VH-VL binders against q9nrl2r1430to1533. Designs and how they scored, part 1

Scores and structures below are computed, not measured.

Target 1, 104 residues: q9nrl2r1430to1533
Amino acid sequence: GGVHELSAFEQLVVELVRHDDSWPFLKLVSKIQVPDYYDIIKKPIALNIIREKVNKCEYKLASEFIDDIELMFSNCFEYNPRNTSEAKAGTRLQAFFHIQAQKL
Positions, changes and structure headers below are counted from each chain's first letter, unless a header gives other numbers; Kabat numbers aren't used for antibody chains.
F, E and O stand for the ipSAE by ESMFold2-Fast, ESMFold2 and OpenDDE, each averaged over both directions (binder to target, target to binder). V2 = 0.75 x the mean of E and O + 0.25 x the DockQ between their complexes.
[cut] marks letters that were taken out.

## First folded at step 1 (VH-VL)

Design a1 (framework fv_iluzanebart)
Fold by ESMFold2-Fast, scan of step 1:
Order: C-alpha cells, then sequence, then structure tokens
Structure a1 (fold): chain C 104 residues (1-104), chain A 121 residues (1-121), chain B 107 residues (1-107)
C-alpha cells in the first residue's frame, strides 16, 4: 500500500487503457446493447471502475488490484465465445498485463 | 519484429502426403489466430481456414473441410497445413497470415512469404 | 457464404492518374472490409482495414470508402510501384471471403 504502489497501479491502468486491445474493457457493458450480460456476469467491472478505485486508494495490496484486473478478464471469457473479437482482445491484453504486473 | 516464415517449395506426386509449416516470431504466438490462404496458378486468393494456437480451436472454410488438416505446435510457435493424399488440383501457392485486431476491427496484418506446392505425375 | 465481386477485372491507367476500384458484397458486411495489394511473386500486403483505415506505412494516396455492400478503393495519383492486383476481403462473417481481384495495369 501507499503512494509508491498507487503510482504504479495508475501507470499500469493508463498503459492498459492506451493498449489497442482495451476497447471491450473501457467502461461497463450496456444493458441496452447486451441485455443478458448482467444475468450471466455476477461481478461486473471495467477499467474506468478500477481506475476510480486506484484514485480513491481502495487497493491496499497489489494482490487486490491484480484480482480486480483478473476478474475483468474472467468476465470477458465467461460471456464471450473464444472466436469473438472481444475474447481475442482479452487474451492479448491479459498477456500484456501479466508481463507488466511483474513490476508490482 | 513480427515475422511469419514458411517452409520451402515442395514437388510431390498424386497420392502422397505433405505437411507445410508457418513459424511465427516476435509476438505472443498463442494469442493470435493464424490463417491459411490458397492461390492457384494465375488465380485469386481463397480462404482455407484459421487456427487459434492457444487452444487449437480451428475453423475451416466449407470448401476445405475434410480436404486438409490445420494444426499448431505452440512449443515451437509453428502452424501447419497438411494433406493426407495430394491431388494435381492442390498445385498452388499457400500463404499463412496472422489475424490482428485494432480499434474494434480484425485484419490480417502479417503474411508469410508463401510455399509453392507442385503436384504432378 | 458471402460472395465478394470486384470490378473492373482489369483497369488500365497512366502514371499520375486516379484509379477507382469497386468491391460489392452479396449481403451487408458493415465496415468489416479490408483491401490488399499483391505484386508478382510476393505475398499480399494489407492497405486498408475497417473499410477506410490505412494500415501503418501505407501512403496517403490510398483511400478506402463505403459500408454495407458497396466499397471503393481509390489511388489518387498512381505511382509506378502501384501496378499490381488488388483484392477486397470481408471479415464480418465466417468463412472470410476474398473478391476475385482487380488488375491495375499500365496503359
Amino acid sequence: as target 1 above (104 residues)
Amino acid sequence: EVQLVQSGAEVKKPGESLKISCKGSGYSFTSYWIGWVRQMPGKGLEWMGIIYPGDSDTRYSPSFQGQVTISADKSISTAYLQWSSLKASDTAMYFCARLGYSKGYPYFDYWGQGTLVTVSS
Amino acid sequence: EIVMTQSPATLSVSPGERATLSCRASQSVSSYLAWFQQKPGQAPRLLIYGASTRATGIPARFSGSGSGTEFTLTISSLQPEDFAVYYCQQYNNWPYTFGQGTKVDIK
């Protein structure tokens, strides 16, 4: 926890947001666009929510931050079939995240 | 740098088996679909199928279902296209390509140099 | 499967002139259309994806337009290196399909 870790979390979230594969993850899925999403996904999350939690100092341990990012990817793979652009973007962004998370 | 390198030219007789390769480097091989394209002499491009090396999920074009086998070995970052019994009509240039994504669009961004397969008696 | 039809089959133009190539889909592919250039003895080269987005390193003289079923590739001032065969490809529906190609030839 603390200012150093908070800076590291924010830097990583900015890198994820700027990645070409972040488009499915930038904000919460719309109920209007995807009506059945919230029936299937019990713990919805997105990069804007994670960034807000970082800015409010809600992550006390790196593991808590990592768990929220992994939940985001897990939700993607649960809802979206493997052959979708969303699932493929998620796979690439998750691989990028795993490399960057070693800095935490 | 991202690169796809294909195996060399092949000269075969009808009825023989063949397996050609496409080796990826400079990126996460298991994270991108690899596709195979046929080009008959003097003709256009035909989509044969795609494979996701991370789990070997494979999709064939209906025209090629049962005619070829697409596979991948993620330990050596290599995709394969295989025939159990070649026909003269299989004479063609074969390309592999990586399916990238940007701004919500998939597109084939990197291509191998091609493998010429000649099948003659 | 979605059938892609390109026209004309062959386009003869002089260097410095504008070339306009057409691609029609048998049903809507939205903006999920790419354009490729192929020179003799070479692999296809990506020019345009998402109907209108230029790939990295592609000169500004290449532009794509259209959506749904009607698409156009324009080369605003043809250079000697632009004489090649051009293919459109849809990736909205599986199987992905190519047009038959338009050969851009020197007049």
Scores: ipSAE 0.005, ipTM 0.560, lowest interface PAE 14.8, mean pLDDT 86

Design a10 (framework fv_iluzanebart)
Fold by ESMFold2-Fast, scan of step 1:
Structure a10 (fold): chain C 104 residues (1-104), chain A 122 residues (1-122), chain B 107 residues (1-107)
Amino acid sequence: as target 1 above (104 residues)
Amino acid sequence: EVQLVQSGAEVKKPGESLKISCKGSGYSFTSYWIGWVRQMPGKGLEWMGIIFPGDSDTRYSPSFQGQVTISADKSISTAYLQWSSLKASDTAMYFCARLSEYGKLPYYFDYWGQGTLVTVSS
Amino acid sequence: EIVMTQSPATLSVSPGERATLSCRASQSVRSNLAWFQQKPGQAPRLLIYGASTRATGIPARFSGSGSGTEFTLTISSLQPEDFAVYYCQQYNDWPPTFGQGTKVDIK
């Protein structure tokens, strides 16, 4: 990606991390707390991983960055039933992301 | 090259405070858990606790909860182990080590610091 | 917590011979077991993880096997530099726990 894209990705990830609903997404799911997670979710990802990819300039297109964020939400909804705190947080954070991503 | 470099040996008296350090380099410091392991003279390894430097999430072994404080300063890629009041029974070699998996728990330690010898005597 | 028990406490083996070290868990740890080598005055060194996967740079003479509660570390042709204490560590359950160690002495 270009210089403006790199700056925009970093800014957006920082905004996501600071959001009240980011807690399920800050780092990879614990295998101790959720032993079956990695049996169900085949492409685990979290905000700390996405931020590192941004810092290493690994996203070549804005669509690749958006795909990783959407994968993170997709994993949340795949694993967590709709009535859970995790799924509710994911729904709100995803809506926030969609609004911010319009600037990309 | 992944490297963990610990502070030098300490000689202290009972009741004194102490803070030892572990500086990481050659990898993304905020993306891996760092743990502390105690080895008393002539004895085996005991896990004390771990910290995720990215958000300072800290987890202690039940045997060490309340006995020590683990912290990290991500701006200088350094983790710390701290005692408010040392006891003679704290005499040991203290190792820091990185957990092998990017953000995951539980895992094994893949890279180790050289160790910090702490001697507490009157 | 899961208790890890290693045997024997001390193993004496002549250079060139096979050494076999045992590690037992008080309950199943699946394959979430690592082996470490510690030489006098040094930090531990990772040898094996996932019960059987050799870490980068570890010689082929080191091999791990087992699953569940019974695990073995084998050194197929023991070299003089292999005298050390060997520890197993489970990482299936919190807190991760170490065995008490097996000291390998070369006759």
Scores: ipSAE 0.000, ipTM 0.561, lowest interface PAE 13.5, mean pLDDT 86

Design a11 (framework fv_iluzanebart)
Fold by ESMFold2-Fast, scan of step 1:
Structure a11 (fold): chain C 104 residues (1-104), chain A 123 residues (1-123), chain B 107 residues (1-107)
Amino acid sequence: as target 1 above (104 residues)
Amino acid sequence: EVQLVQSGAEVKKPGESLKISCKGSGYSFTNYWIGWVRQMPGKGLEWMGIIYPGDSDTRYSPSFQGQVTISADKSISTAYLQWSSLKASDTAMYFCARDLYSYEWLPDAFDIWGQGTLVTVSS
Amino acid sequence: EIVMTQSPATLSVSPGERATLSCRASQSVSSNLAWFQQKPGQAPRLLIYGASTRATGIPARFSGSGSGTEFTLTISSLQPEDFAVYYCQQYNNYPPTFGQGTKVDIK
C-alpha cells in the first residue's frame, strides 16, 4: 500500500461509522455482558480497532483492510441469529460497504 | 503520554449530591471504555461499571445499579461518576481506569488508571 | 457472581526469593484473568492479562500461568519494590470480580 490508499481507508471507515446501521460495530462486544461471544468468535474486531489500525498505518494492502471489514461482518453473522436487529443491521451495512469498496 | 486525571478529594454530608470527574489525555478518548472501581478504606477492589464515551453505552455491576450514574462528555474527554444522595457507606477511594484491548485478545482489564478520588461522607 | 479466592492472605519472603501467589475461581473463567499490583496510597497497576500476557513495561520476573479455575502469579526474584498487595480479577463473567488480595511483605 501507500499514502493514497490510507486516505481512502480513512474515508471509508468514517462513512461506515456515520451509517445508521453501524451501532453493533462501533466497539468490541463486552466479555462481561456476553461471555459466550469469545468462545464462538476467535478473531473479534470492530470499527474502532480498524480505525486505529488505519491511523497507525498497519494496512499495507487494500486486501488487508477489506479482510478486516469482512471479518467484522462474518463475526456478526456467526454469532447473531439471522432475525436479530444486529444481523439485520450487519446485512445492510455490509451491502453499503460492498458498494463503497468497489472504488478501492 | 496516555493518562487519566481525576478530580480532587471530596468531603460531604449524607444526603448531598456529588459528581466526580476523570479526564483522559494522550489517546483517542472515544475509542476506549472507561470503568470505575471502588476501594473502601482498608478493603479490596470492587468493579462498579463501565462506559464507552463514543456512544455513551453504559453497563453497571448489579450491586451498583441504581446507586450511581456513570456518564461521559466526549467534547472535553471526561467521564463522570455521580450520586444523587450520598450515604456514609459511600466513603471510599474511587478510581477510573481505561479498558485495554488488542487484536488477538480482548482483555477486559484496565491498563491505565487515574490517581483516585477520595470521597468522605460523614455527619 | 464468580467468587475469586486468593491464597495465602499474606506471603512473607526475602529479597531475591521466588514468590508464588494463587488465585482460584468458583467456576471456570477460561484465560480471562488479570493480575494487579497496588502499593499504599497508589492506584492499582496492571501486571498480567489473559492469564499469562505481561502488560507493557512489566519486568520479566513477573509471570502468570493457569486456565479454568486455578491461576498463579510468580515473581522469580523478588525486588524491594515488589512488596505490595496483589489482586487477581476475572473478566469472563458479569460482573467482573476481584480476589481479596495477597499481601507480599518482607520476612
Scores: ipSAE 0.013, ipTM 0.639, lowest interface PAE 8.2, mean pLDDT 88

Design a12 (framework fv_iluzanebart)
Fold by ESMFold2-Fast, scan of step 1:
Structure a12 (fold): chain C 104 residues (1-104), chain A 122 residues (1-122), chain B 107 residues (1-107)
Amino acid sequence: as target 1 above (104 residues)
Amino acid sequence: EVQLVQSGAEVKKPGESLKISCKGSGYSFTSYWIGWVRQMPGKGLEWMGIIYPADSDTRYSPSFQGQVTISADKSISTAYLQWSSLKASDTAMYFCARHEYSGGKGLYFDYWGQGTLVTVSS
Amino acid sequence: EIVMTQSPATLSVSPGERATLSCRASQSVSYNLAWFQQKPGQAPRLLIYGASTRATGIPARFSGSGSGTEFTLTISSLQPEDFAVYYCQQYYDWPLTFGQGTKVDIK
């Protein structure tokens, strides 16, 4: 990565957080509220974790940042049936991400 | 209840191959990462790598990449750690451990196998 | 790689005394910090995860605190069975790393 890439990632993650469809992704899924989530999802992640990693310069390559965002969406679609509000929000937010990521 | 049972102690000569095992029971084996940790005699703990048994996604510590092979057979709920050619410096206790999710704080090792002592001497 | 440093290397305490063990990370690990106890000839035993959450079956005298780079394990009234080596471990990033250990020894 580099300083320019980290600044762009910070801007992009902020835009994702502000999006109306970000609510399923803001923080990690609660094991107490959703006990089977971690039996199904092997690599849990959320926007707050990604944002923290960006702020601490933990991404060594731009592809690592993009992979974490895509992992977040992949987890959503794997766990949530396609007609749920979570899956629908994920579909819309992922489309928004793909458009914004073209500007990186 | 959750148990990880490792294979018995091994005494080997330099240059020999070895494969040790870690069998999980009492939980969904394919739903948890399994890690391997080395402890040299009188020394601390060193993480070697992890594997997700459902798809054999494996991640190694840089210090152990190319030194060992981690694998799993989900049909018998068993993870493996393998050397193609042992060295005297491989003499250590080897532990397997299950990764658990803390509900917002990441993965940690919650259950450990009893350990497999590997002694390599000429 | 995130380097975990524990202090002191050896802590000599009497039964009933409070023991305080420190763990420092070379960079922030947030709350992704676990503490383990290891007795001779045994596997490590999870004591604390998420910096401050006690694992199932762990006595209340064990408590963890801290976040970021500075962490503490406290044993409020040391029992004979508590003489052991204690390790901290970060699980914030790969590779997972352990401290070198603190040996809690009898005075």
Scores: ipSAE 0.008, ipTM 0.586, lowest interface PAE 10.6, mean pLDDT 87

Design a2 (framework fv_iluzanebart)
Fold by ESMFold2-Fast, scan of step 1:
Structure a2 (fold): chain C 104 residues (1-104), chain A 122 residues (1-122), chain B 107 residues (1-107)
Amino acid sequence: as target 1 above (104 residues)
Amino acid sequence: EVQLVQSGAEVKKPGESLKISCKGSGYSFTNYWIGWVRQMPGKGLEWMGIIYPDDSDTRYSPSFQGQVTISADKSISTAYLQWSSLKASDTAMYFCARDYGSGRYYSPFDYWGQGTLVTVSS
Amino acid sequence: EIVMTQSPATLSVSPGERATLSCRASQSVYSNLAWFQQKPGQAPRLLIYGASTRATGIPARFSGSGSGTEFTLTISSLQPEDFAVYYCQQYDNWPLTFGQGTKVDIK
């Protein structure tokens, strides 16, 4: 149901935040530190924003929640070359997410 | 079917203004970048710039920054390329093309307009 | 900016022969490399993206390979309709850049 789904989204976001590979995803990329990021990435998102949306009950369907998480990973692979620590962290965290998302 | 249809050929004099168009159909126009590519007679392809129609975010090649203006009207699914004052060196074929996003694995220019020939001579 | 260099400028081959075209990037573009075909009076047509993936409707005789800075387009058995100019394009970073083209001419 709805209550179960909300709790599941919160639980999953907390698990992602606590994962060792979450560091590139905890908050929005700094425009000051990475000036060209927002020139390339049109729909920036991060785990803190996704968690806020979960807490405000803004996800009506599990697919909407999954789409935002996938957008976060897509942004990572779009901006960061494949051999970077960011892209490698993203690859591992995305695999972890896919396993956990089977519970949704 | 995804389709990009460009405006017809133009013959202009130096100093005149010009605005050419590229209309998208068969897909969500606001979700894809539209790029402009110049091809001088007998020469190769030169990327001029790109626009994301949903928010009109526009990026220019350094060679074309300040030379042209790229814009879009998402209400009619149309992108534009504009010159305030044409030069004879602007004589070229101009193509619009759909790009999913810069840097993405699956985001080359996947669909192209037929081209607009612009001839500038006195 | 990333400079794309194609070789040779012109390749003369006979129908049924193999054509091999090269594209070099001035810095790594990983697999973010596309190949286009352009015939006189026509818009470019996407052939290959991601260095090696054929676009929809592109015949199997076209194949792409390479990663990083060195890329190859191979046409295994050239057909009359394959005589055209071929361009590589990197889409790893802005500005987007094309090679200068390789013209595949009949021998």
Scores: ipSAE 0.006, ipTM 0.556, lowest interface PAE 13.2, mean pLDDT 86

Design a3 (framework fv_iluzanebart)
Fold by ESMFold2-Fast, scan of step 1:
Structure a3 (fold): chain C 104 residues (1-104), chain A 124 residues (1-124), chain B 107 residues (1-107)
Amino acid sequence: as target 1 above (104 residues)
Amino acid sequence: EVQLVQSGAEVKKPGESLKISCKGSGYSFTDYWIGWVRQMPGKGLEWMGIIYPGDSETRYSPSFQGQVTISADKSISTAYLQWSSLKASDTAMYFCARGPYDSKGYYLDAFDIWGQGTLVTVSS
Amino acid sequence: EIVMTQSPATLSVSPGERATLSCRASQSVSTNLAWFQQKPGQAPRLLIYGASSRATGIPARFSGSGSGTEFTLTISSLQPEDFAVYYCQQYNNYPRTFGQGTKVDIK
């Protein structure tokens, strides 16, 4: 049409945020609730930060956007044992992302 | 050979209990969710619920929560669907199906492997 | 609960013709949509997942398309063995939900 449209990156981030399994990824992990997280995870990231970067046009290549999303999942699997609800949510959301990212 | 083999047909009376089984073979049973699907005679498919055998996490359709119990025994690679008290309206074909790979990497929530079905007939 | 609606309920197609089946979701399911084929007396068989990816062993004549709320399954040159009921299923939200099915009859 002739109407303003969201960017492909913004559309994908919105879909991730709305997914039932997005809850571990919406915001950065709290140091108060999880004190050792930042000792283990050296490059923390979350969907709110990625969305902010999209809105500020900080991703110059699709690969940069994909790398940040993959970093988010990699952090989840590095910190959380595979049998946790966080790791299970991450596995499901990552697969959803891989299907959606084929559009990029 | 990856397969799911279900228990045989059942003929029951209203009020009786029943437990049917779905045995996986040829793959790592604890790496995949197992779902249960009902098909009433001449009707379409209804998603009942799903279980992750690695830790027995379950998710039910609200329509089936409290009506059935889904469980699994990972030591014998078997999932179960159970009724405490059958009704005539439970007469249906019940399928089990292998759900998403949940341990690492890809999630394919498409049911890629299906059991042959268990016909449950409940009549007075 | 996301309601999946399939159309038409029944489709009559001659062998060699193109068949087009529609599936509509009551709210967006992104591309988290699968298509299944069920022949009389058999368990369902996965055809398509992720709206457009063919499952292993599925002939190239089957293709899927769509995203959001509107999806299509296309059979480019219908074979006699394609007589079956076809179901769409969303796996975006719990509970997962199936459409009511489209029956494909050979004309």
Scores: ipSAE 0.000, ipTM 0.554, lowest interface PAE 16.8, mean pLDDT 85

Design a4 (framework fv_iluzanebart)
Fold by ESMFold2-Fast, scan of step 1:
Structure a4 (fold): chain C 104 residues (1-104), chain A 120 residues (1-120), chain B 107 residues (1-107)
Amino acid sequence: as target 1 above (104 residues)
Amino acid sequence: EVQLVQSGAEVKKPGESLKISCKGSGYSFSSYWIGWVRQMPGKGLEWMGIIYPYDSDTRYSPSFQGQVTISADKSISTAYLQWSSLKASDTAMYFCARHGTSWYEPFDYWGQGTLVTVSS
Amino acid sequence: EIVMTQSPATLSVSPGERATLSCRASQSVGSNLAWFQQKPGQAPRLLIYDASTRATGIPARFSGSGSGTEFTLTISSLQPEDFAVYYCQQYYNWPLTFGQGTKVDIK
């Protein structure tokens, strides 16, 4: 709770960002580069947005933080076919997240 | 409010060692990359390297690898740039700047700069 | 490394007139391009990032455009306080690289 949870969320976001498979998740998808993304994905999110929310103390419960990370993965799998590099990276990073999230 | 405060100006002789600092405040220091940028008198900006304070992952420009050491102490929210033996050609303004959690984000906040003068 | 080339090296513009600054990358940087303003004796200040997104507090007269290898910074109505050197920077690939700068002088 409080300061402890903020520190734990910060550490986990850092570990996610540093992971080799974080590249599809570091920032919001560009509408110019991927024009149909925002027609399909109604609640876009990325690690830089989640990190900002952590720093502003916007997560009151670990479940809220976990929900935002899971939304990020859900968006990846909704938009990207299973055979894409993005979907494969998402699958590996999500597995890593589930292991680390047990510490929250 | 996010702020980066650098140490004061230095006047040194060739061969001397030097360590300058950049202290962050108003944000989670460990969560952002800190970069170092050199500006020689009358010249443009040169990226030297960056460090992630959480785990001290450091990446150097090829031009600066082996010439300087970048380090950080997250317990006091401070990043450092260090020379073991200064040369006259190291005379420059040195800036620190905050980068995002990812190098895909731009430098958004800059320190005021530290002027380093190396002369005999 | 990705080489950033800015043009012109120096630009003299009367107050109220439009200034257009160019930045070219030796290879595509997508939209991972930022513009910085540096006034004499000061640290650089972020103006534009992601090629066209204005940073917080930056006046509307500053706009950025472009993608890939060709980028432009436009100042629609130059003010006396806009006397400065302007740098572009790519953050697409490492090492991070800056252009050599364009000096904007007010006539």
Scores: ipSAE 0.000, ipTM 0.555, lowest interface PAE 14.1, mean pLDDT 86

Design a5 (framework fv_iluzanebart)
Fold by ESMFold2-Fast, scan of step 1:
Parts: sequence; structure tokens; C-alpha cells
Structure a5 (fold): chain C 104 residues (1-104), chain A 121 residues (1-121), chain B 107 residues (1-107)
Amino acid sequence: as target 1 above (104 residues)
Amino acid sequence: EVQLVQSGAEVKKPGESLKISCKGSGYSFTSYWIGWVRQMPGKGLEWMGIIYPGDSYTRYSPSFQGQVTISADKSISTAYLQWSSLKASDTAMYFCARLEYDSWGYYFDYWGQGTLVTVSS
Amino acid sequence: EIVMTQSPATLSVSPGERATLSCRASQSVSSDLAWFQQKPGQAPRLLIYGASTRATGIPARFSGSGSGTEFTLTISSLQPEDFAVYYCQQYNDWPLTFGQGTKVDIK
């Protein structure tokens, strides 16, 4: 268990950000736009926060990085009904992530 | 048409400063990482570092950390490699390259033509 | 840092022959391996990435194989334009590292 290299995490975050289905995940959900979000979701996270953690070398293991990405998806599915564009985007992006995470 | 065009050859003396450029065109410059590679005369390729122009985040190879500065100006779609004080050992060809992604991996798909830097007294 | 070692340093082949180039990593790089071709005075050209995926526009005679620590680039029927230096490069761990190159020369 040593420090995982930042380049692999940076690479995967950039890949996720570029994906067509990343739009619900780029930034934290706004309290102004969605006031009840933070009443329901207790551990909010988004790609911009994950990228900042990667850049500050806060992930010691690949599992910690993967856990944060999975938290992002679980929050999406907890808040958004299955038939929403957000949930559909999350399902496709999560599948893409699972394929790419095999490289970690 | 995607292109990376680098600045022209440089002849410098030890101790002089230098900044060389890599201008991207034909794509969204802020959406792709740019990497820099050194090739010393008659030798192989060495990664120096990478930059994401969208936020100017840089990552250096350990042997180049503190030896060079990588930067980018997204308003003119240009990445830079800079030395504050050149050494004779900096004599090399320098390449820039764009990083692309797909489901099978990441790869440096487009390369600049190279900038020859000669440092001699 | 992951050290990439290529063999042979120089490979002499005749046009039409099969060329096989080896690349070994000091530790596992999974399938995160790319192959580049470089001709004198030119920038490197991407041939293969993900150990076995051909880049756009690369002829079918180029193929890559391997995973973990041992990788091979094969040119099934060497053409005159294929005489060049070939580099493997890992992208599994930072820093990114190249092998020292294999020069493919005419016999």
C-alpha cells in the first residue's frame, strides 16, 4: 500500500470530464437551483472536488479514489429518479468509469 | 485539421533564458493535455511534463521538476516550455504532443514538428 | 520510476520479412503501453496504444501484443518506409517513461 501515482487519477478524471454524460457531475449541485439536495445527500461530491483532491495528492490508494467516484454516482441515483436525464447520464458514465477503472 | 506548430530553432549561450512555444489549432485547445518531450542528440525520448490548458494544472517528471517551467495561454491556444538559465546539457530537440482518450486507453496522437535548442559557448 | 527495456538495440531485416520487437517493463504496466515510430529529423508517430490497439491510419501490418511486463510489436511484412527507430512507452504510472528504442535497419 503506497501512494498511487497522480497521473493515472488525473487521466481518468480528464476522461470522465470529457465524456458526453459528465454534465451532471462537473460541479457540486447548487443550493440555489436545488434547495432540498443537501437535506437528502449527506456527503456531496463532484468531479471538480475529486480533481482538486488528485492535484493535492490526497488519495493514497486507488481504492480511495474509486470510493469517491462511486460516492458521486450513488448520490446521483439516491437523489434522481431513474427516468431523469441525470440518472440516465449517471448510469452511462458509471459504466464507462468501470471499464476505465480496470486500468487502476 | 488538428495541428501543433512549434517555434523555430534557437541558438543560445549558457546562462541565457529561453521560452519556446507550441500552438494548437483545429481543436478545442483547453480540452486536451499537452506534453513535452526532450530528445538529446543521438539519444531516445524523455517525458518532461504535461499541462492541462483549461486550468493550467501541470505535472512534471521528477528529473525536470525545478529545471523548466511549463505553462499555457489559452487565449492564443499556445503552450510553453521555459528555462531561466540554460546549460549546455539542455542542447536537444524538444517536442510537444496532444493527449487523446478513448475506451481502449490514452495516447499522444498529434505531435509538433520539434524545436531544436542548441546551447554552446 | 518504471524502467522500460527494449530489445534488440538494432534489428537488421530485409524488405518483406517479419520484424518482432520486444519491450519489457520493470514492473507491471497492465496494458498501458504505446508504440511509436520515429524517422530521422521527424517527430514520433503513434502506432499502437493499449498494448494492441492500432492508431488511426496505421497499416494492418503493425500489431501489438502482451500485457503486464512483456510486450511485442510485430511488423508482418516490412516495407521500405518502415526502417526507423521504434519506442515503447508506458502510461500506467507517473512519470511516463520510454524504452531506449530499437533501430530497424535494412539488411
Scores: ipSAE 0.005, ipTM 0.565, lowest interface PAE 15.4, mean pLDDT 86

Design a6 (framework fv_iluzanebart)
Fold by ESMFold2-Fast, scan of step 1:
Structure a6 (fold): chain C 104 residues (1-104), chain A 122 residues (1-122), chain B 107 residues (1-107)
Amino acid sequence: as target 1 above (104 residues)
Amino acid sequence: EVQLVQSGAEVKKPGESLKISCKGSGYRFTSYWIGWVRQMPGKGLEWMGIIYPGDSDTRYSPSFQGQVTISADKSISTAYLQWSSLKASDTAMYFCARVEGSWYRGPYFDYWGQGTLVTVSS
Amino acid sequence: EIVMTQSPATLSVSPGERATLSCRASQSISSNLAWFQQKPGQAPRLLIYGASTRATGIPARFSGSGSGTEFTLTISSLQPEDFAVYYCQQYNNYPYTFGQGTKVDIK
């Protein structure tokens, strides 16, 4: 626990950010470009926010970290129709995450 | 590194068919939309359409809908632009470009192919 | 479709001088505007996206500003390699449309 888990979270976030399919998740969705997003998505989150929480030691358990990553994917699939580039990227990145998260 | 390589120049007669290609390398081809842009001699840039190679979802500019076919073969990381019957007004430089972001959120072209010159004359 | 209008059509500038290029949208596009540079015989190169964000590897002398319908590309201390045609493109509304281009040539 503790320090070891925090290092593992940081490494996993770096791997997610470097993945080809991370582009929809790097930063919060723009309200100007997608004004209805925040009417539909009540708990917005993105990889930059999750990484900041990791750096501030806000995750005390692996389950808390996993919950935030899963929320990010859940938001993607709730807002974006399944045939969009965003939803397709989300599906592939989520599969990659599930494999890597088994190491946590 | 990301690279898009297009097929060579073409000289055709009106009524002939043509298919030109754009091969991507250095990135996951199926994860990015590929766009096609026309530039007529001495003129500006015109967006023709885009394709998502992972499932061949295509979106055409209204000006090009029904005039061209955009397709992709993900097994060889190649996108295509095709005419069933060329006309002299199709004479132009054709560029392919990778689309960063999505078609409705922020489709800016970040990497471009070198262009394919198509000349159609009788 | 949204019509993009660039001005001037041609801008003559001496090396070391400031160049200011304008782009106007027929309706509001927020900040969803990109700038491209094209040299003779070459493909376009992305300079700026989101109206003001420089693309990777683009020199600091290139800067973009504006929102809504009025946008500006500024090249401070123009270099010989900067003589080219510059295009703006909106990506707020499908179909995506380009301006007609501004040619920056040597004075």
Scores: ipSAE 0.000, ipTM 0.537, lowest interface PAE 16.1, mean pLDDT 86

Design a7 (framework fv_iluzanebart)
Fold by ESMFold2-Fast, scan of step 1:
Structure a7 (fold): chain C 104 residues (1-104), chain A 125 residues (1-125), chain B 107 residues (1-107)
Amino acid sequence: as target 1 above (104 residues)
Amino acid sequence: EVQLVQSGAEVKKPGESLKISCKGSGYSFTTYWIGWVRQMPGKGLEWMGIIYPGDSDIRYSPSFQGQVTISADKSISTAYLQWSSLKASDTAMYFCARGSPYYDFWSGKYYFDYWGQGTLVTVSS
Amino acid sequence: EIVMTQSPATLSVSPGERATLSCRASQSVSSNLAWFQQKPGQAPRLLIYYASTRATGIPARFSGSGSGTEFTLTISSLQPEDFAVYYCQQYSNWPLTFGQGTKVDIK
């Protein structure tokens, strides 16, 4: 149960971090560099935050973990126009995530 | 400057309805959470719930779920706390506070950086 | 829920002396711990967040330390305006919870 799920979440986060398309998602967007981001994005999240939540055992269900990853992609597509390198990276990383998440 | 200004003191009887307000100014009202905190006479602080005014996402403390209604009107930068039927046990000071995200841990965990002056609610027969 | 326990309930201190207040969490809150000051008839005022980060405008005599389950607020040279009730608050887990408060009173 819970122990196996936590190991799976950690493994999947590591796989996402290592992916070539993870660069827009590694850390929270800088308020200094992108001041309007937090005016548009209501629930910001990034892979470093998700990894901390895994480490603190905050995910009680696989669906909660999946929801946070999907929120991260949803934020990307809401803020970044479809033709940007960020949106394209997000599309490819989300597809990779969906393949990996099938085993959760 | 950032300010939260609350409505004035209320004296009510059990069974009456009540709606108190918290008006934000000096910041982007729709991009910060507003929390409500109860302090019973001579007691400590209790978190009741929180609202994101931009989309009216509301989260209640389990002990206050169904006992109060939290809402906001972003057009006038005002959050509300409402009771349909007051009880004597609702006698307390009610504070609103702005929820500031911690930059590196920003998935819905917030500390309260600015507070309203409080609204004293007295419910007695 | 995470239970926050503060000690002592009352601390009697003379002006100019060092005051040390403790806050204990029933389970780890990492560094997600804030300290507030409340004077009679007033709203709480944020002093410290993230266990040790002083809020804007807070005098240097206030300092916070600790991580996990044990936290300390220190007032290095207590001033007359520092006599108040102090609350700790965890924001690591929902619901958000506060300690019962420590009253800093004049000796």
Scores: ipSAE 0.000, ipTM 0.571, lowest interface PAE 12.3, mean pLDDT 86

